# VHH binders against q9vxt7, part 1

All scores and structures are predictions.

Target 1, 187 residues: q9vxt7
Amino acid sequence: MPRPVLLIHGGAGDISDSRIAGKFAGIKQALRSAWGLLSPDNGSGGGSALDAVEAAVRSMELDENFNAGYGSCLNTSGQVELEASLMEGRDLRAGCITLLRDVMHPITVARRLMEKQRHTFLGGAAAQELALATGSERLQPGALVTEGARLTLKEFEDQVAQGKDPFFARTELTDDKPVPKTDPSGE
Below, numbering starts at 1 at the first letter of every chain, in headers, positions and changes, except where a header shows other numbers; antibody chains aren't numbered by Kabat.
F, E and O are the ipSAE of ESMFold2-Fast, ESMFold2 and OpenDDE, as the mean of both directions, binder to target and target to binder. V2 is 0.75 times the mean of E and O plus 0.25 times the DockQ between their complexes.
Where letters were taken out, [cut] stands.

## First folded at step 1 (VHH)

Design A1 (framework vhh_5c3l_4)
Fold by ESMFold2-Fast, scan of step 1:
Structure A1 (fold): chain B 187 residues (1-187), chain A 130 residues (1-130)
Amino acid sequence: as target 1 above (187 residues)
Amino acid sequence: QVQLQESGGGLVQPGGSLRLSCAASGFTFSDYAMSWVRQAPGKGLEVVSDISGSGGSTTYADSVKGRFTISRDNAKNTLYLQMNSLKPEDTAVYYCATESTTVYARSGTVSATAYDTDYRGPGTQVTVSS
């Protein structure tokens, strides 16, 4: 008899010792926000897997340590373009949002899309209209941009200017040492 | 069925030492990461230290780093916290807790998995006073 299990994954590109503590704290906070809703033994329990996933992602969207919402990586024009996807196994429903701007919680917009329309994916102007129509607040331009994100974009531009592959440079900056992995899905 | 019972608290002078113990029962102790959490009067809960199920990984809050040492004896189902160089601001009720969350870093990413509800003991009072 299976019990609920929640897995959260936070992408970082490169992880230095100085940043790893913040990412560990952030992912633990997201997991704790979600688990309380999922567990039937907690006072706030009885929520769905969908409620748990939304809570975890919303927590990460507020945390500048994750490439989701506040603090997201900038495009080459220095802007935040948001995406979020949500899926549930029970009814195989999905909601996907791309190219969304100036909204704090893209995951909530993705959930509203899934709840209103089966098998629908939105981006750009249509996603903006859905977000506003379903209760999202329009943030002022630049509200989701952090100093860290600006520095990351500058580092990317510097690597390109030097003829380097930003992905290869990221690999060299990682704290992970090469070691044989037993997990065949680990990469 | 899960039970956690702390002991070893008491009154100690600044600069002194205490060793807290937590006796665990009702679950497979070595399968669970464990933590020490404290609550000072009028303050929220602070996680002071974590230890993995095997004991191979530990973390500490900046406020206690270098002064506290967490350890475990899986054969005795017991968690320990060695507290050295105690300060008045360490005064709090200290709780033993399970951590049903595994956090790890791999290939530039951080992942976490939760698989059960955290349990906490009734706590033991630590008072640091001259």
Scores: ipSAE 0.014, ipTM 0.368, lowest interface PAE 6.9, mean pLDDT 73

Design A2 (framework vhh_7sr4_2)
Fold by ESMFold2-Fast, scan of step 1:
Structure A2 (fold): chain B 187 residues (1-187), chain A 129 residues (1-129)
Amino acid sequence: as target 1 above (187 residues)
Amino acid sequence: EVKLVESGGGLVQPGGSLRLSCAASGFTFSDYAMGWYRQTPGKQRDLVADIYSGGSTKYGDSVKGRFTISRDNTKNTVYLQMNSLKPEDTAVYYCAKDYNIATGKSGSVTAYVRTYDYWGQGTQVTVSS
């Protein structure tokens, strides 16, 4: 039997040096949450691989440094629309949730879809209904919106209003700094 | 094969100091974050300190200002300098290879860990008169 391995990916795009430490700390916290469920060595082990993945993603959904829940980028209406997917390799079961609003943990809704429903993909009103029916609390509108996300949206809108290409503007607004090196080889 | 060997534990008086060392082998030491954890019987292992591959550090709230983590990549060793020791610091201290961190060209961050091969055997620290 091969030993369990957990891989977590967080963040994309250019990251300022001040935000890198926060992302590393957040990923470390997510790994610890998940690893504690898998490892018998630290006394909290014995959870399933699905429990571990859910715990890691839930940790990231609470962390504003990740685009995975709280602090996510806003749509043009100034709202957070959430996505999450989960797959179990053994029986090829999957749960995918999209266009979910005002729920803290979309990964938990995706897992419930995979385990409780015949559907593998659910969005919009059907996803909201599943979340409510399976024990998720509906948050007050705007609870997942951060000031940083509002400022990013305003900046995007201002660029459009000035006749600029919004995708080009997004690239220009990020710091052009060297990629941090982790390998002696330089890649 | 990953191997982590802790040393430097022992009995010390309150207010005293100890320096723990962890000699690592079986992996490219400079690529990994290293940490110190501690465990009291009947409780979960708690983070004491981490040092990332780039040299940044993080500490548990109970040890901030008293403990210092450092690393020597030429010797494949991570250290924990413990000052102003208190009876509540009594625990088995474990060295850990937490995970491999990589940053991509787009600023993405990935990390991974193998759950069963990153702990040393532990070293006992007892703070008592």
Scores: ipSAE 0.000, ipTM 0.222, lowest interface PAE 10.6, mean pLDDT 69

Design A3 (framework vhh_7mjh_2)
Fold by ESMFold2-Fast, scan of step 1:
Structure A3 (fold): chain B 187 residues (1-187), chain A 129 residues (1-129)
Amino acid sequence: as target 1 above (187 residues)
Amino acid sequence: EVQLVESGGGLVQPGGSLRLSCAASGFTFSDYAMSWVRQAPGKGLEWIGRIYSGGSTSYNPSLKSLVTISRDNSKNTLYLQMNSLRAEDTATYYCARSEKVAYSTAGGVSAIATDFDYWGQGTTVTVSS
């Protein structure tokens, strides 16, 4: 009933000072993407609040500093597998998507799931079928993989093969991503 | 206040060429990367390419041999040159202001992969005999 507020969480891991600026810039851009959609009066059901949240998360999915889409960490098979969830607290509507591949915006798929069904969770092939049925285009295999993510996986594998601490190695590899967020090269 | 106005669309025969223009106003054009996006009848949006303020370009790999994007910062104008047009190039073409390019160098990306904050009204290109 009060005017809605939008808060986004950019992660809770330790990150280097060199990456902090990029993460804060990404958070600011996500809020900018949503600002014009946030209604001060949400009494009818929160459709404008859902639009704002979707816009913010879509912005983060395009930002390599967030593990939410483009530039996400690779699994051991070299694939990007995506998760997204959202919920409307008032009516307890929810949508959760997991193990989604080759789709740019998992949050949009999660929203479509929530709008069609309440308290529903989908993963794998069923999630991919929903994405395509509701207007998402299937990206070419590997389209969400960056060179930085590929190198991070390779270095992680090398460290694990040497018996190194996986968490410590992972933290260093994450900080060593070389690809810029905005660049004429298109990455 | 921010406005993007496309022009240059129309009927073109297969194999023909066409140049689209986009006139920008209401912001400092030279500070922003610009993109072209198209939508064929009954289909989703397809990203064509992006040009940064410095003139460097990135293209959808499936379209790279058919198009060239350029800009004139002194005129606040964005251009899309299209050659060897085919029936499947029939679409509404939009210019958009973008701050990010989000696609892989893996090639063959067919979906929209950029964050667009302002769009033009579009200009329609029909490729038909």
Scores: ipSAE 0.000, ipTM 0.103, lowest interface PAE 17.3, mean pLDDT 64

Design A4 (framework vhh_8k46_1; at its last look DockQ between E and O 0.01; V2 from the best seeds 0.00; counts 0 for: pae O 8.8 > 2, unsure alone 60.6 < 65, placed apart)
Fold by OpenDDE, look of step 2:
Structure A4 (fold): chain B 187 residues (1-187), chain A 130 residues (1-130)
Amino acid sequence: as target 1 above (187 residues)
Amino acid sequence: AVQLQASGGGFVQPGGSLRLSCAASGFTFSDYAMGWFRQAPGKEREFVSAISGSGDSTYYADSVKGRFTISRDNSKNTVYLQMNSLRAEDTATYYCATYTSYVEATSGDIGATATTYDYWGQGTQVTVSS
């Protein structure tokens, strides 16, 4: 079999130098998490590319450096609204989730949607229902909100209040807090 | 196994120059960024310079910009640090380091902190004194 290739991108934006280390560590962790499933060298040749990708994103969803789950950017109401999408290139299947709340791994929900093959895109209450009905644990409200995210929102609000153009507002601020690397939901 | 062997350290007077080398083995050298760090007694290890796998991108700590130059020869699996205009504050043990993953930082700094690197070589002492 040809050598698999796994590419992970940690996002773009106004990223400070102090945040680079965290992103590096997070990307490496995501890579390690995924590669074990993908690489035949570890003796477990049973993982699919899809499994590997999901694993990588799950890892990143735990890391606020990627704003994909824990530490997501907040809406104007100070709430986390999660999004995730997954696509399989072989059969052109896709699953997309939006406006999901209080769930640790939206990518897994997206995966489940994709596998159901009923809808490609699901949001809000319907996405929430799918998540819970398929085994996701509902987290406590605000569990995914970080201080960095709050600060980012505050900065945005201040910028708007000053009459500045918020189009290029920062979405990533360093809060110097450790990022959890384990899934508190046990999922 | 990844191996890093640094050399080239020594004693120099202020304003002098040294060239450090780090010979690498045990991995596809050109695929990985290489970095130099230094640690003075009683201080934390600090980033000095880094270079991308291809050599196209280089990064420097502010304290060494304009004085130090990092380079690499992928045909020799070696990374170099040319240190010019050395100062007393450059006195430290210098370490070579590399990643184990195919990871590069976003634009700015591929070696912002020592925690990004996975493997470290033995240190080489640089002493700048009159």
Scores: ipSAE 0.010, ipTM 0.286, lowest interface PAE 8.8, mean pLDDT 84
Fold by ESMFold2-Fast, scan of step 1:
Structure A4 (fold): chain B 187 residues (1-187), chain A 130 residues (1-130)
Amino acid sequence: as target 1 above (187 residues)
Amino acid sequence: AVQLQASGGGFVQPGGSLRLSCAASGFTFSDYAMGWFRQAPGKEREFVSAISGSGDSTYYADSVKGRFTISRDNSKNTVYLQMNSLRAEDTATYYCATYTSYVEATSGDIGATATTYDYWGQGTQVTVSS
């Protein structure tokens, strides 16, 4: 009988020693939540693999140690905006959700979009309507915000105030005209 | 059609080494993860090791970790299993495998991929005995 494989990743970049234990625990929880749903049977892995991958992502969406769902980084207005996507390779089906607020599990909304709707991509108010229509509860504003996320936003704001200007905060300013490229080296 | 041909098995004494090879054809090899599995007489087929399509990620069963090394050469469409410090309990038919479909899910910066192996090679016998 074919044996399934589940691969999980939790972002990129440096992880401090104080964060490593929490992320390891979260990955173990996600694997535990998902592995039992995978079948060793000789099948395509369609329904079983879909259930497993959703369970793994849902587990990490509940875990404040990951930038997904509960504990996600805040926008400049102090709010959590979520995105999720899901695809299966057999029939090339996909579901993509963006700008979702006050819902615990964006991955479940992405799956419901893939399974129940005629289009692949949904965002904002329409994504929130789909979430509620398909069984997600609307959380109270701020329910997904953690103290850690607030401290991260405060540090970001402090850096901007000090003129450090974090790289990712820089944006092109446009007035309906192309912005010239800047290349100090002329390469 | 997808074809996988495993080779490199044989008889070896405990503590010895063997290198298994799996030659693949009929698909875009570098786009697919490859796995090694084994089946001993009277036992179920068990996972041994896997490698991602790029070769950047490798996985091992606890029973072989530190003794076996999986690698691949995408220019030759071949995956390898280097088996060191062989034990009597490693005696089995070894199979290489790949898949036809997968599921990926991402939420924020995190993600997961799930796959079920459904294309198999013919297998190569490894016997470890004194």
Scores: ipSAE 0.335, ipTM 0.661, lowest interface PAE 1.4, mean pLDDT 77
Fold by ESMFold2, look of step 2:
Structure A4 (fold): chain B 187 residues (1-187), chain A 130 residues (1-130)
Amino acid sequence: as target 1 above (187 residues)
Amino acid sequence: AVQLQASGGGFVQPGGSLRLSCAASGFTFSDYAMGWFRQAPGKEREFVSAISGSGDSTYYADSVKGRFTISRDNSKNTVYLQMNSLRAEDTATYYCATYTSYVEATSGDIGATATTYDYWGQGTQVTVSS
């Protein structure tokens, strides 16, 4: 019989050595958040692949170690711009969201689009309206911005000001740079 | 509990026809793709045909194209396989299953992919012989 499979990937950019442990811990947390929804170990039913991938992505969106949601790279105005997409192969449904702001879980908005709307792709004001109308909380401006992301943008801007090629600018800070000592998850 | 019960198998001569049925319960049938697979003695289980939850998309193995037709009736929670122009090579136990889905999600630069657990019926024997 085919077995459930869950694959998680943490992004395409260079990862500094100082961030490797945090990335691995975050991937493990995402797996823990999702695996029970996928695993068929009780006979009364459980989660689905759709529920599992959403849970894994939501875990990473909350985790500042990833370029998704909380702690995402900033645009040149110092703001987090959000995007997410989701596709389900059972009926080839998809939802794609871009240019969202101030919602914690853009992947959940993409799922709502896939499940409830005629359009496959929404962005900007239309995506904002969908997010809020379907139950997403509007966060305060800047709630998704971390000190690490601000320092990374500053390093990028400093390299551009020195005439360096921004194509190869570092997008993450090493641990030896000053960053706030905070726990963004709270509890 | 998810249950899939395949039926309609039997003995036919080459060139004959059979219609297999698979009755489903324990889940929202219209939300799930359904598939037919077969296994001959000593061989691995192989894909035969699949149909999307809505019924809008159908898929066939090359060996059965033009001879087999998959369909579903979501009001009866049943998927069918109409098997025409049967050959000796079609002899096998036929299984219905909920089709394994590929689900892909991304957010920013990160993502996840997964499949769901497949559910299988016990199967129904089809024997094609002179």
Scores: ipSAE 0.332, ipTM 0.724, lowest interface PAE 2.1, mean pLDDT 79
ESMFold2 (binder alone), look of step 2: mean pLDDT 74; pTM 0.739

Design A5 (framework vhh_7sr4_2)
Fold by ESMFold2-Fast, scan of step 1:
Structure A5 (fold): chain B 187 residues (1-187), chain A 129 residues (1-129)
Amino acid sequence: as target 1 above (187 residues)
Amino acid sequence: EVKLVESGGGLVQPGGSLRLSCAASGSIFSDYAMGWYRQTPGKQRDLVADITSGGSTKYGDSVKGRFTISRDNTKNTVYLQMNSLKPEDTAVYYCAAETKTAIGKSGSVTAYAETTDYWGQGTQVTVSS
């Protein structure tokens, strides 16, 4: 059999140096979460590629450094709307979820959709029903919103209010970098 | 966890031969790329040879044509056959189950992973007259 390979991609737009370290740590953790599942030494003969991909994406959904699940960018109403897609290479089956709210792991919902073979694409109320039916717990409204996401939305709104190009505001600006920590005594 | 146990090192005269063996515990051996590395005092470890799970091989320039790497998945063992040994081959030889991770930094982060990075304790090879 072919030797297992895992490739994970995360991040978007211009990125500050201080945010790169967090994304590196998150990607490495996602790789660790997934890699063991590709090993035959899992006991039963090893996990599938789908198991590994789901584990990696679930790890990133928990990590506020990625625009997936917890910490995702907000819509103009200050809410998190989730999407995820999954495809297997053997038979080219796919599952796509959009407009999902208050669910920690949209990738798991996408996998359940793929396995049913009834629909390839599901969103809104139908996606919420599938999530509930397949064991997802509904989170308290706002549980996926972070302070960083709120600040990003405010910057976007400020640019629009000033008549500026809102796409420029969507990038991670040079001046948005956190100030490096100075000597703790500071005196 | 993978344990790698090396054997076959020792003292040999120039022009002689040695066969190193590396026995791996666990059921994951057949899916791992395996390699041999060597280290001389004051230098970093250099690739001697590696072999993929499918049997494709790669050799360091200084050993190509003299050394042969092979594997026996039934015995969970990788071998290094060393022929025409030279004093310059004197080193500690390490067995490894290989890992490769590459991380891109340009606006986004992309990581590519292959199996990682279990090492043996090393075995001394000395070539002297």
Scores: ipSAE 0.014, ipTM 0.371, lowest interface PAE 7.2, mean pLDDT 71

Design A6 (framework vhh_5c3l_4)
Fold by ESMFold2-Fast, scan of step 1:
Structure A6 (fold): chain B 187 residues (1-187), chain A 130 residues (1-130)
Amino acid sequence: as target 1 above (187 residues)
Amino acid sequence: QVQLQESGGGLVQPGGSLRLSCAASGFTFSSYAMSWVRQAPGKGLEVVSDISGSGGSTTYADSVKGRFTISRDNAKNTLYLQMNSLKPEDTAVYYCARTETWAYGTSGSVSATVTDYDYRGPGTQVTVSS
């Protein structure tokens, strides 16, 4: 049998050197979480492809280096609004969640939608209700916000206040400030 | 429990035809895509064909396109493979497989796809020789 193939990507745009290492570590952790469920070498493998995908995405949702779950970019009101989607086969069995707040794992809510309902897409209050009804914990407001996300929003607001186009330049902000790129040897 | 059981294999002459069947039980058959996969002596597994849960979409390996036809009867929980113009190269054990293909995306992330077979039958032998 061809072995299952799992391909994971994290983010797009200009990434600082300080975040590159974190993203690589995060991708490796997500792959490790999924591989244990798919590997024939651990016995039966234990899980389905859906279990493996959910495990990988949940790992990324906990990692502030990815724009998924914890550490996601803020809207102009300073809030984290989350989305997640998954699909199964060609019959359009799918679950899509948008405008979800204060829930750690949107991918799990998307899976519950696919498994429990005929609808493919939920957002806002309906998505919140499904999350709570299917075992998700409601987090305190602000629990998913990081300092890096706050700095990104502040820079956006400062540029607008100065009459600049905040969308013109790709500027990567770390938890502190942008870190200059260095050559691979550190010389 | 999920069970898949193939039948219809056997010995056939080059240019002949066979129809394979797979009886499925223990799950909602119409909710799952299904595949036929095969393994020839001394070779790895090859995906031959797949079909969506509704039967509305099918694919075929280039090696069998135009000769094989996959179909399903959801009322009977049965998957079929009609094999025409058989060649010695088609000699293999043929397995019925329940196929899971997952695609996902998150905010700010590129989508990823995983294809897997969570259940396979014990297989049925097809031998094409004179």
Scores: ipSAE 0.000, ipTM 0.169, lowest interface PAE 11.5, mean pLDDT 70

Design A7 (framework vhh_8cml_1)
Fold by ESMFold2-Fast, scan of step 1:
Structure A7 (fold): chain B 187 residues (1-187), chain A 130 residues (1-130)
Amino acid sequence: as target 1 above (187 residues)
Amino acid sequence: EVQLVESGGGLVQPGGSLRLSCAASGRTFSDYAMGWFRQAPGQEREFVALISWSGGSTDYSDSAKGRFTISRDNAKNTVYLQMNSLKPEDTGVYFCAKSYSTVTAESGSVGAYAIDSDYWGQGTQVTVSS
């Protein structure tokens, strides 16, 4: 019998040394939340891979060290816009949520989309309606904003105000790929 | 249970190279992701590099990327860290750790620590000085 393998995506881009310890602690907590559901120990095992993945992501959504749920990066208006995706390999089912606000667990909304509708992608007002219709509580505006996220946005804005390139200053990788076309109005 | 023994450290001048080895015991070596961590005097433990159980995926800290290469030989139950272009800032005790799972991220990112990472040896001392 092959052993279970759990892969968790903890973020993309630069991770500072000051944040690494917090991210490692959060990843351990997420794995602990999920591992019991995958363990075949004590005979019955129980839980699906889907349950395990949801449990891990919910743990990370509560942890300010991850760009998921509480502590997510702010847009330029100082708001949190959430996204989550989930898929099940056996029947090729998927649920993707974007532009969701004031909901703690976007991954649970993505799972409800996969289970309750034939749609694979939902965003904005429709995603808000699904979240509320399927049992998610609407949080007070700003509940998902952390001091760390505020400071990151302020640093970005300060660099822009000083004429610096904040993206160049924040990334160690140089991408030589052509810049995509920027005309958003195509009709 | 996996027990790990680190070796290959030493004194080297800036710009030099070292290859660290981590010898593992136990029947489950090939089922675990393996990582390298380091600790400088007076500082907290820092992630350096991770390799998946199959060797198909690797992750590096920003300070290690482009200079260090992690590899494994599952037939020999050994993990390696090839360290090139060493800097004084790389000085520290290097530890090998087992992991139950891996975290994958896009280029330049790390999230590569799993639920049960243990330091089983004294580590191996790397000193970079002129």
Scores: ipSAE 0.000, ipTM 0.112, lowest interface PAE 15.2, mean pLDDT 67

Design A8 (framework vhh_7mjh_2)
Fold by ESMFold2-Fast, scan of step 1:
Structure A8 (fold): chain B 187 residues (1-187), chain A 129 residues (1-129)
Amino acid sequence: as target 1 above (187 residues)
Amino acid sequence: EVQLVESGGGLVQPGGSLRLSCAASGFTFSSYAMSWVRQAPGKGLEWIGRIYTSGSTSYNPSLKSLVTISRDNSKNTLYLQMNSLRAEDTATYYCATTETRVTAYSSGVYATAETYDYWGQGTTVTVSS
């Protein structure tokens, strides 16, 4: 019997000092949630590696410090569009969901796709239908939007309004440019 | 159903000006960024510019001095003003809804991925003497 191994990936981006602590705490919480399914302590052990991965990602989807569900970056229409993917190694099964709106846990939809359909990849209307058919509730418009995500979108739009090209991720950028910092108590 | 209808095309002399309109229906126009795209005969699509929900604009650098994009949300209408028209501006002009996905890498540095989900049938502009 192989021992479970858990790897967690956090989102990338411009992270202020105040958000680093939250991201670190979120990673710890995700590990605790997943480990509880694998250990016999407190009667919560006996889950599969797949169950552990889903639990960790669901924890991150609830955490505004990760670009996975609640707090995700906005498109220019002010909406959250989500993606999630999941793979298990033994049978090489996979599920990938993209362009999903108003659903809290895209990773759970990806798992349902892997388990129930021959399609490995679904997006848009097909993904919405699968989510609703497999027990996901449609959230109220705006439920996944956070103040941090709104500020990021506004900063992008302000750059455009100033005639700057915000499109690029440049390999030649330096730390000489001032980086604004956000205090959780500041407005 | 989502519908976009372009109008205002026609024959115009070199050096002239022209304003195109795009009438939108079947969706919440004020909630979408909008783009203008053109296709010259026998050539590929060329992006002209877009206008965000805030009213901010972004243009193809090759066309920035020649065009202005604006919108009137009360009329569900998008506009393209073109000045100093040349023979190479002869094309079919399309309006399209635009969704931009934004990822921040550092302050002031963003990656975007644009999709153009709904298009009109186009209006033809011919620049000739």
Scores: ipSAE 0.012, ipTM 0.312, lowest interface PAE 9.1, mean pLDDT 69

